# Designs tried in a protein design chat: VH-VL binders against Phosphoglycolate phosphatase. Part 44

Target 1, 238 residues: Phosphoglycolate phosphatase, of Staphylothermus marinus (a3dnn7)
Amino acid sequence: MIRLAAFDIDGTLTINRSSTVLCLEAIDALRKLEKNGVIVVLVSSNALPVVVGLKKYIGLSGPAIGETGALIYYGEEEIVATTKYSAKQAYLDVLEKYNEYVYGSWQNMFRLHDYALKIRKQYLSKDNEIYSLIKEYVENKYPYIKVGYSGYAIHLTPKDTGKGKALKQIMEKHGIRREETMGVGDSIMDWEFIKETKIKVAVANADPELRRKADIVTTKPSGYGVVEIVEKILDKPP
Key: E = the ipSAE of ESMFold2; O = the ipSAE of OpenDDE; V2 = 0.75 times the mean of E and O plus 0.25 times the DockQ between their complexes.

## First folded at step 20 (VH-VL; framework fv_felzartamab)

Design g8 (from g1 with heavy chain Y100W W101Y; at its last fold request DockQ between E and O 0.88; V2 from the best seeds 0.00; counts 0 for: pae E 5.1 > 2)
Fold by ESMFold2, look of step 20:
Structure g8 (fold): chain C 238 residues (1-238), chain A 119 residues (1-119), chain B 107 residues (1-107)
Amino acid sequence: as target 1 above (238 residues)
Amino acid sequence: QVQLVESGGGLVQPGGSLRLSCAASGFTFDDYYMNWVRQAPGKGLEWVSEISFSGSFTYYADSVKGRFTISRDNSKNTLYLQMNSLRAEDTAVYYCAREWYNSYAFDYWGQGTLVTVSS
Amino acid sequence: DIELTQPPSVSVAPGQTARISCSGDALDKYYAYWYQQKPGQAPVLVIYEDSERPSGIPERFSGSNSGNTATLTISGTQAEDEADYYCQSADDEGTYVFGGGTKLTVL
């Protein structure tokens, strides 16, 4: 019996991994989980207002995780940080030093701890080289900051936080055991929260490494894979 | 500045009991899962037990289930291991270990406390 | 049953490369973690998540995981690297396991 289901947003609830357009069928599936008493948690690297706005308009009562786990929204006047550090200083430094290659995400003006850089379109063919350059520079100069890249953005995140830490805190606060949980994502960066769940799900178009680690790989991509797994969990006909 | 200091080890007869403590400082204690790991003299490391942030969830190695109880007092920054029905095989140095935030790594260890179970 | 198998010992000359293997089914799914333990001391984390190096660990330490086998590599091995080395991983049941340990001798 699943009491909590955690979902990544981008590439998981969207129509594919390249779009921010929500899969409406996936949204309906999340509402079905809610109606059946499952706590649905959105887990994202987006700024917290983006995640909270989405959860509210979908009609989800569960907490929301933003900024790669650095912030948890529990509800009215309760936003909890999972780290005391911020990547803001490192982010500003990288912007100044690597302006030719990267620019700041528009969401950064709404962030406190985790900061995102976008690789300029003309350099996307060299994205791994640029990511490696920035990772080496930041992690040598800022010992409390880690650098990640999932193909969406380069994230500078405090080392003492993450999606897994945030999900574990939610599970403890709600008294939900690992055995009662499912995690769904599309990126190897989602493994950090998915590994903390009993039923580990990768959507069909997920990173190969995530698909290898998952218990279940859906047959359909992104949001259509979410419909598939939700129907199986609820044991209801399509 | 992270410190983990174990205490409460000693000599005990088979079937006896012992309570280990681990005093933590230099970090936000309730942000971390905590663990006990033991090492018999001249032998390797063996994971013993894990406790969640508030103590709501506990996990045990099969070798100690039903005999050992892990607990924590977050107001005192202290981890405990209650060891009952001790056997000779429980003779070991017991380490307190911090589980690193978003990973399964044990990033800080205490110096250990020796438990000797001998008749 | 989750097990991690390590060779009981490895010997290297100073300046040479040491490789310590760790094999187990868990490593297909879960990361490997490596610890150095010198006599009379507590273990020290030297590699996490297969290949990541904590701050303060020399660059000569590296790690990899391929298939069900993780490898700790120490390049340019120095006398102070002489220690016992343990691999560790996790399982689906929320428990952890250590390998039996490898004694690294630098001669």
Scores: ipSAE 0.599, ipTM 0.862, lowest interface PAE 2.9, mean pLDDT 92
Fold by OpenDDE, fold request of step 25:
Structure g8 (fold): chain C 238 residues (1-238), chain A 119 residues (1-119), chain B 107 residues (1-107)
Amino acid sequence: as target 1 above (238 residues)
Amino acid sequence: QVQLVESGGGLVQPGGSLRLSCAASGFTFDDYYMNWVRQAPGKGLEWVSEISFSGSFTYYADSVKGRFTISRDNSKNTLYLQMNSLRAEDTAVYYCAREWYNSYAFDYWGQGTLVTVSS
Amino acid sequence: DIELTQPPSVSVAPGQTARISCSGDALDKYYAYWYQQKPGQAPVLVIYEDSERPSGIPERFSGSNSGNTATLTISGTQAEDEADYYCQSADDEGTYVFGGGTKLTVL
C-alpha cells in the first residue's frame, strides 16, 4: 500500500507545462490522498516560502521540499536544511559575467542555498547553449555546485543536496519504506526523487526521457494525469 | 579529506562469522547512504549491502540475504558488516563505499579488507 | 537477476580512442556509472549518470547511454589509463548491479 506520495509542482500539478495555473482537480485529488492517510509531499525547486504557502492554502499537511531539496518544511517549528553550502556566490558571479543572457529570479530574495536564473526572452531560443555555458563556468569554478535546467530556470544547487536526498530523509523520518511510495513528475529533473519511489509516474506530457523511465505514464497531461493516478491508487487505499 | 578505512578481515572457516568495520572521516557520516561492495580474487565487483542515513533501512544482495547484517553507528562514524554462515564464495576483498548524493554512484571507496573463507 | 554485459578486454594504442560498452535492460531505465580500477587499488568513479565527470577526472573520459547500452569513451588514451573498468547501474528493487568488467590494455 502507498503511504507516501511525492509530487512535483510546475508542469505536474498545473493544467499544463506551459502554465503555472493549478489544476484544481489535481489539488482535490491530493487532498483526497491525505484524507486516506497518504502523506503527500510537494517537491519543488522554488523557494521554500512559495512551496509552503501553496501547501498551506490548498489544505495539505504533509512535508514540503523547496530549493531543489536544500530545505524541508515539516512544520512551523521544523525546517531542515539538507546542505551546509550555498550557491549565492556562484549566483553573483554568473550575474556579473552573463547578465546579458540571464537575470536572477525574484525568489532569490527568499533563497538560502539554491539560486535560480532566468534566461532573457531574446535568448530563449538558445536556452540550451546558455545553460551549457553557465554550467561549465560554474561547475568549473565551484566544484561543490551543480547546475541544472528544468526548462523554467537554471538552478545552482549545492552538490550535497537534491530532491532525492530530501525525499529519502522524509521517508526515513516517517518510517516509510521505498516500497510504500509513489513519485509523480513531468521533467527529467524529477527523476532524481521519482527513482527513489516504488511507483514511478510520469504525466502524459512529461519529458520523453522521464516517460521512458517511468513505470506508469498517465493518459492525461499534468494535473489531470495526477488525478488519474490518484484515482487509481485510491482504489486500493492504504 | 574523505577517508574510509576497512578493518576486521581475516581467515575464517566455513560456517564461521566475521564482523567488518569501516571507519569514516572527512565528511558528515550520517548524511550518506553507505554500502559494502566485495570483489573475489581476480573477479569483478559485487554489491553486497546498503544502509540508509540513520540505519532505518537496509538492503542486501540475494547472495548474502539472511546471512549478513549491515549496521552503522553514526556517533562513531563507523559502518559495520556482520557476516554469519560464511561460505567459500564469500572470499573477497570487502570495500566500504559511500553513495553519492541523489545518485546510485559510489564516489568514495576504502582500500578494502580481505576476507578469506577456507577450511 | 538483472545483468550488465561488458567485453572482457579492449586494446588500444596510445593516443587512440578507447570505447568500452556496457549493455543491459537496466540501462533503459537507470543511469550508468563507470569505475576505473588499477591493480591493487580500490575502484575510482570516473563517470556518473551516463555522462557526468566527477571533479578531478580528466576530460578525455566521457560517457554516453543510448537505449540499453552505455559506452565509456577515453579519447587520447594514455598508458596510465590501463586498468579494469566496470559499469554499474541499478534495478527496480533498489539494488546495484555491476558489469563483469573490461580490461583495457594500452599497447
Scores: ipSAE 0.914, ipTM 0.953, lowest interface PAE 0.5, mean pLDDT 96
ESMFold2 (binder alone), look of step 20: mean pLDDT 92; pTM 0.943
OpenDDE, look of step 20: ipSAE 0.910; ipTM 0.952
ESMFold2, look of step 21: ipSAE 0.000; ipTM 0.408
ESMFold2 (binder alone), look of step 21: mean pLDDT 92; pTM 0.944
OpenDDE, look of step 21: ipSAE 0.906; ipTM 0.949
ESMFold2, fold request of step 25: ipSAE 0.006, 0.331, 0.000; ipTM 0.422, 0.762, 0.416
ESMFold2 (binder alone), fold request of step 25: mean pLDDT 92, 92, 92; pTM 0.940, 0.944, 0.942
OpenDDE, fold request of step 25: ipSAE 0.913, 0.908; ipTM 0.952, 0.950

## First folded at step 21 (VH-VL; framework fv_felzartamab)

Design h2 (from g8 with heavy chain E50Y; at its last look DockQ between E and O 0.15; V2 from the best seeds 0.00; counts 0 for: pae E 15.9 > 2, placed apart)
Fold by OpenDDE, look of step 21:
Structure h2 (fold): chain C 238 residues (1-238), chain A 119 residues (1-119), chain B 107 residues (1-107)
Amino acid sequence: as target 1 above (238 residues)
Amino acid sequence: QVQLVESGGGLVQPGGSLRLSCAASGFTFDDYYMNWVRQAPGKGLEWVSYISFSGSFTYYADSVKGRFTISRDNSKNTLYLQMNSLRAEDTAVYYCAREWYNSYAFDYWGQGTLVTVSS
Amino acid sequence: DIELTQPPSVSVAPGQTARISCSGDALDKYYAYWYQQKPGQAPVLVIYEDSERPSGIPERFSGSNSGNTATLTISGTQAEDEADYYCQSADDEGTYVFGGGTKLTVL
């Protein structure tokens, strides 16, 4: 029986991977999941205030993961950092060197550990090349930083943390076994926490690599895929 | 063998109502999303609505939102389409179609039932 | 709404190769599906997920997808292949879109 379900936000709970609009049906599905006693965890690379805000207004009582795993919100004014390092300096260096191709996320004003870069519109067709360029630069200069790309933003994250680490800490805190968990996402970056769960789910429009790795690929995309898998779990468990 | 059999079609006046049924057999009905797809005479295929495994989730084409209701009774292996406020443009053969799991494919179709909306 | 565009008609001589195209932005993200429909009959799935062939469909039917264009190919076209062919895909809302259909005539 599933006791904990972790969900990515961007591209997973939204109507599609190009929108930040929440899929209302997906929100309802998460509420149903929680009503059935499942701990619902939102997992995101977004700044923690964004994730906590979403969690609150969605009506979820479970923990939230922000900054690509660097921060966990447990409620009751409890925030736990899973790292003591910050990618701030690396972020500033990237801005100085590669500002032609990227710009800083507005959320960086509210970030402590993980920092996000956006690719400028005119270079979106070369996003993978830009990502590779920045990755090489940062990881060579800052050995304690890893660089990831969600499809939405390039993230500079301390190596000693991640979505997976954060989720495992939550699992341990709540006495949840791996066998009792499900992870749902759309990006290959989500694999980090999804691989720590028993039921590994990719939505239909997820990155090809994530779809290949997942146990289940939903028929429907993004939030609608979430609805599908939640129904599967609640009404007809695998 | 998988079978889908539509029924309930007929002639109805504009503004009228009609309820279609699709009897399913040869497979575990509640393991699949079910869909309605229609085809106006001499025209192409148009997706109308789908319903999830237990019926907890439904979705409609914009052209029928607020007028049509898809439902299912898994104990009877039957799919339904309640059509209200029918319009002339709703005239079509209505097919029930099974959606293959983890795919957008409609792998099995019924024979269709004709709905004619005319004064 | 997303749109899939097909040629209204394609003609081919028996034994020759027929190609039916389907183009649309949705095909950059989602698979193409193909259906054959003969007069007075329900559609039959002939290709799913761009290039996969259901059991019972002849090997002469194949599919491909490149960029925003999917193609149904019928090699060694036979008289019995004369039918309407519809491409289908999905949209970002988890709904479906059909092409306008292509009438294949075997001369």
Scores: ipSAE 0.024, ipTM 0.581, lowest interface PAE 4.9, mean pLDDT 93
Fold by ESMFold2, look of step 21:
Structure h2 (fold): chain C 238 residues (1-238), chain A 119 residues (1-119), chain B 107 residues (1-107)
Amino acid sequence: as target 1 above (238 residues)
Amino acid sequence: QVQLVESGGGLVQPGGSLRLSCAASGFTFDDYYMNWVRQAPGKGLEWVSYISFSGSFTYYADSVKGRFTISRDNSKNTLYLQMNSLRAEDTAVYYCAREWYNSYAFDYWGQGTLVTVSS
Amino acid sequence: DIELTQPPSVSVAPGQTARISCSGDALDKYYAYWYQQKPGQAPVLVIYEDSERPSGIPERFSGSNSGNTATLTISGTQAEDEADYYCQSADDEGTYVFGGGTKLTVL
């Protein structure tokens, strides 16, 4: 029985991995889970207001994870930080040193702990090289910060937090066993939270590395894969 | 080298049953979704069923739902199709097909096994 | 209506360009896949995800998908390309659908 389902947003609930347009069918599927008493958790590297706004307008009552796990929204009077550190200093340093290659995400003015860099369009074909360069620089100079890349943005995040730590705290708070959970994503970076769940799902167009690690790979891509897996979960006989 | 070998086809009367097998080798079987695709003599390809890599999910074409059951035994690297309540319209060559990276593509096919349903 | 429509036949002279169309509403949401099938043989994947070639497929095979229509293009068509060609995609119900097939004849 699934009591909690955790979903990445970008590339998972969208129409594909290159668009921010939500798959309407996937949104309907999440609302069906909500109606059936499943706690739906959105797990994202976006700033917390983005994730919370989305969950509220979809009609989800479950917690939301933002800033790559650094913040958990349980309600308007209960927002929990999972780290005491911030990547702000490292972020400002990278902007000064690497402004030719990257610029700051507009969301950073709403962030506290995790900070995002966008690769300038002219260097996007070399994104892995840019990521590696910044990762080496930051992790050497700021040993309390880790650098990740989801294909959408480079994230500077305190080492002592992550999407998996945040999800585990939610599960512990709600008394939910790993055996009662599902995690769904499209990027190898989502493994961090998916590995903490019983049913590990990758959408059809997910990174090859995530598909290899997942228990289940959907037949359909992105949001259409979410519809597929939700149908299977809700239609399984006892 | 990837190999898929179907067996279990033959002549059967309407209403009868038949079990097809597909022996897989040359790849890590439980990393892949597996499919059955059929082709009536002189006709085009028709997808029949798939099963996820762990067996947790199965799906069927409407024309066979309730009569056919797909299954797999990952310890034996074998895919199965149990066909019950067979009809003349089920007459076809049945192919076992591997799904590329668990996408919509069928990158390797067996040689097929002929099922003939005739009174 | 989830259906993929292909012309039943296409004829080309050797060395010319063959184009095989595949139309259907599924192609708005899902990729097109193309298979070559020679008589008495199993199908062979020649194009996946609209335009990608598996290893071993000649560069003369290419594909595109726009406006609910996918097209398989064979440039410099050779006698060995004479075969049946099927397009395939997925539908919203988690099933796969094949087109009816196109017989390519090389004079």
Scores: ipSAE 0.006, ipTM 0.433, lowest interface PAE 15.9, mean pLDDT 89
ESMFold2 (binder alone), look of step 21: mean pLDDT 92; pTM 0.941

Design h3 (from g8 with light chain Y96W; at its last look DockQ between E and O 0.02; V2 from the best seeds 0.00; counts 0 for: pae E 16.2 > 2, placed apart)
Fold by OpenDDE, look of step 21:
Structure h3 (fold): chain C 238 residues (1-238), chain A 119 residues (1-119), chain B 107 residues (1-107)
Amino acid sequence: as target 1 above (238 residues)
Amino acid sequence: QVQLVESGGGLVQPGGSLRLSCAASGFTFDDYYMNWVRQAPGKGLEWVSEISFSGSFTYYADSVKGRFTISRDNSKNTLYLQMNSLRAEDTAVYYCAREWYNSYAFDYWGQGTLVTVSS
Amino acid sequence: DIELTQPPSVSVAPGQTARISCSGDALDKYYAYWYQQKPGQAPVLVIYEDSERPSGIPERFSGSNSGNTATLTISGTQAEDEADYYCQSADDEGTWVFGGGTKLTVL
């Protein structure tokens, strides 16, 4: 029996991976999970206020993970940091050195630990090269920072935290065993928390690497894939 | 062996209603999503509707939303398509198709039942 | 709505390789499925998830998906392969979409 389900937001709960528009059917599906006693966890690299706001207005009561696992919101005005470090200085250095290729996310004003960079439109075709360049620079200069790319943004994150660590802490706090969990995502960055769950799910349009690693690959994309897997869990669990 | 047998097709006037059935055998019916796909005479395939294991979730093509209702009776191993407010453009052979458990491809199809909407 | 575009017809001599394309903006994101339909018969799945072949389908059938185009390839085409072929995929609204179909003629 699944007692906890963790979902990425961008590209997973949206209508597709190129839109930030929520799939309303997916939102309804999450609400149904919660009504059936499943703890629904939103997992995101977004700033925590964005994730918590979304959670609140969706009507979910479960914990939320922001800043790529660096922060957990448990409700009741309780926020827990899973790291003591910040990538702020690394972020500033990257802006100074590579501002031709990238710019800072507006959300960085509301970030404490994890910082996000966006690739400029004219260089999107070379996103992997730019990511590799920044990754090499940052990880060589800052040994306590790791660099990831979600397909939406480049993230500078302290090494002692991550989506997986945050999810495990939530599981422990709620007395949930690994065997009782499901993780759903679209990006290879989501594997960090998905691999900590029993039922590992990639949506249809997920990164190829995530699809290869997942136990289940949905047929429908993004939010509609979420609907698909929720139906399977609620009606006839695999 | 897996078998899908459609029935209920026939001639109906515009604005009329018709209910199609698909009898399934040779597999555990409630373990599979089921679909309706139609094909107008001399035309291509058009997806119509999909239903989940227990029927909790249903999906429709825009062309039939509000007019067609997909349902299933797992105790009878039967898939249904209630078609209301039928139009001439609904004229087609209607296939029921099983969605594969693993890949969700339409791996088995019935032979279809013809629906003709004409005055 | 996403549209999948197929050539209306393809002709090939026996023993030659037939290639049927399916083009759509969403095919770089979503899996393609292929169905064979002979006159008066129901469709038969011949390729799923871009390149996977169901049991019972001859090895001469293969599929690929690159960019915004999925391709069904029939190597060593035989007379019995003459049929209509349809590609299928999903759209951004979570619905299934079929291509217009391709009539394969074996000369």
Scores: ipSAE 0.000, ipTM 0.498, lowest interface PAE 12.7, mean pLDDT 92
Fold by ESMFold2, look of step 21:
Structure h3 (fold): chain C 238 residues (1-238), chain A 119 residues (1-119), chain B 107 residues (1-107)
Amino acid sequence: as target 1 above (238 residues)
Amino acid sequence: QVQLVESGGGLVQPGGSLRLSCAASGFTFDDYYMNWVRQAPGKGLEWVSEISFSGSFTYYADSVKGRFTISRDNSKNTLYLQMNSLRAEDTAVYYCAREWYNSYAFDYWGQGTLVTVSS
Amino acid sequence: DIELTQPPSVSVAPGQTARISCSGDALDKYYAYWYQQKPGQAPVLVIYEDSERPSGIPERFSGSNSGNTATLTISGTQAEDEADYYCQSADDEGTWVFGGGTKLTVL
């Protein structure tokens, strides 16, 4: 029996991996899970207000994970951090030194622990070089910070937190065993939380490495894959 | 109208370098993972390398790891393979292949470019 | 070490059914994919995800995957089916692998 289902947002609930447009069919599928008593958890690197706003307007009652796992929203009076560190100092340092190549995500003014950098459009052809330069600089100077790049943004994140740690804390708080859980994503970065679940799902257009590790790879991409797996989970014909 | 056109092959001495290009058209290039697959004369297909949509993730066969570098320029719809420290065993026709994002099959292939490594 | 093993050749008469096997431990966990390559040409996808046929591939092509063995089946084999056939799958290290190929001869 599945009692908790965790979903990444970008590339998973959207129409594809290159758009932020939500797949409306996927949103309807999440609401069906909610109606059937499944705790739905959105798991994201977005700032917490973005994730919480989305969960509320979709109509989901479960917790939300923002800032790459650094923050968990349980309710308006219960927001908890999963780390004692912040990447803010490292982020401000990078902005000062590398402003030609990167700028801060608009969401950073709403962040506490995890900070995102965008590579300026004119330098996207050198994105791996810029990422490597920033990674070497930050991780040498700030040993408590890890630097990641998903092709969308460079994230500076405390080393002692992540989507997996946050999801495990939610499971413990709600008395949910791993055997009662499903995780769904599109990126190898999602493996961190998906590996903590019993049913490990990759959407059809997920990173090859994630697809190879998953228990189930959907036949349809992104949000349409979410519809597929939710229908399978809720389908109980004799 | 999907089209993949490889170029940059040729004759090179052992230890030398070549850079292959694959020009893509007829589809949204940055929505797809891209692959290089090679075929030695008279032999079978061997997967070489894969690159993600943005180029953030790259993967290599053990036989080329550390010597070959896959990259892409999405503003030019072009896939690249930088081949360094070439060996006789790298002699092959090199194909670029599009990975179909819905099924993960290599659904469109270029016609290939020949790389010959000999002294 | 993950490998996909195919017979080096298969011969059939026109109108007969050809079966090409592909064996490997990866096939218990991962999908099989099949490619046709005619002499001097690029490969063409004929089967994906074990048994699915892309548009434009004749219905005489079918596929299956049972245990550690995938099978490409061509019913009513025609002269234009003469080609090399390669199976493909993922390995447990998260990379792609091809079988050694099978030369189908239509006599």
Scores: ipSAE 0.006, ipTM 0.424, lowest interface PAE 16.2, mean pLDDT 89
ESMFold2 (binder alone), look of step 21: mean pLDDT 92; pTM 0.935

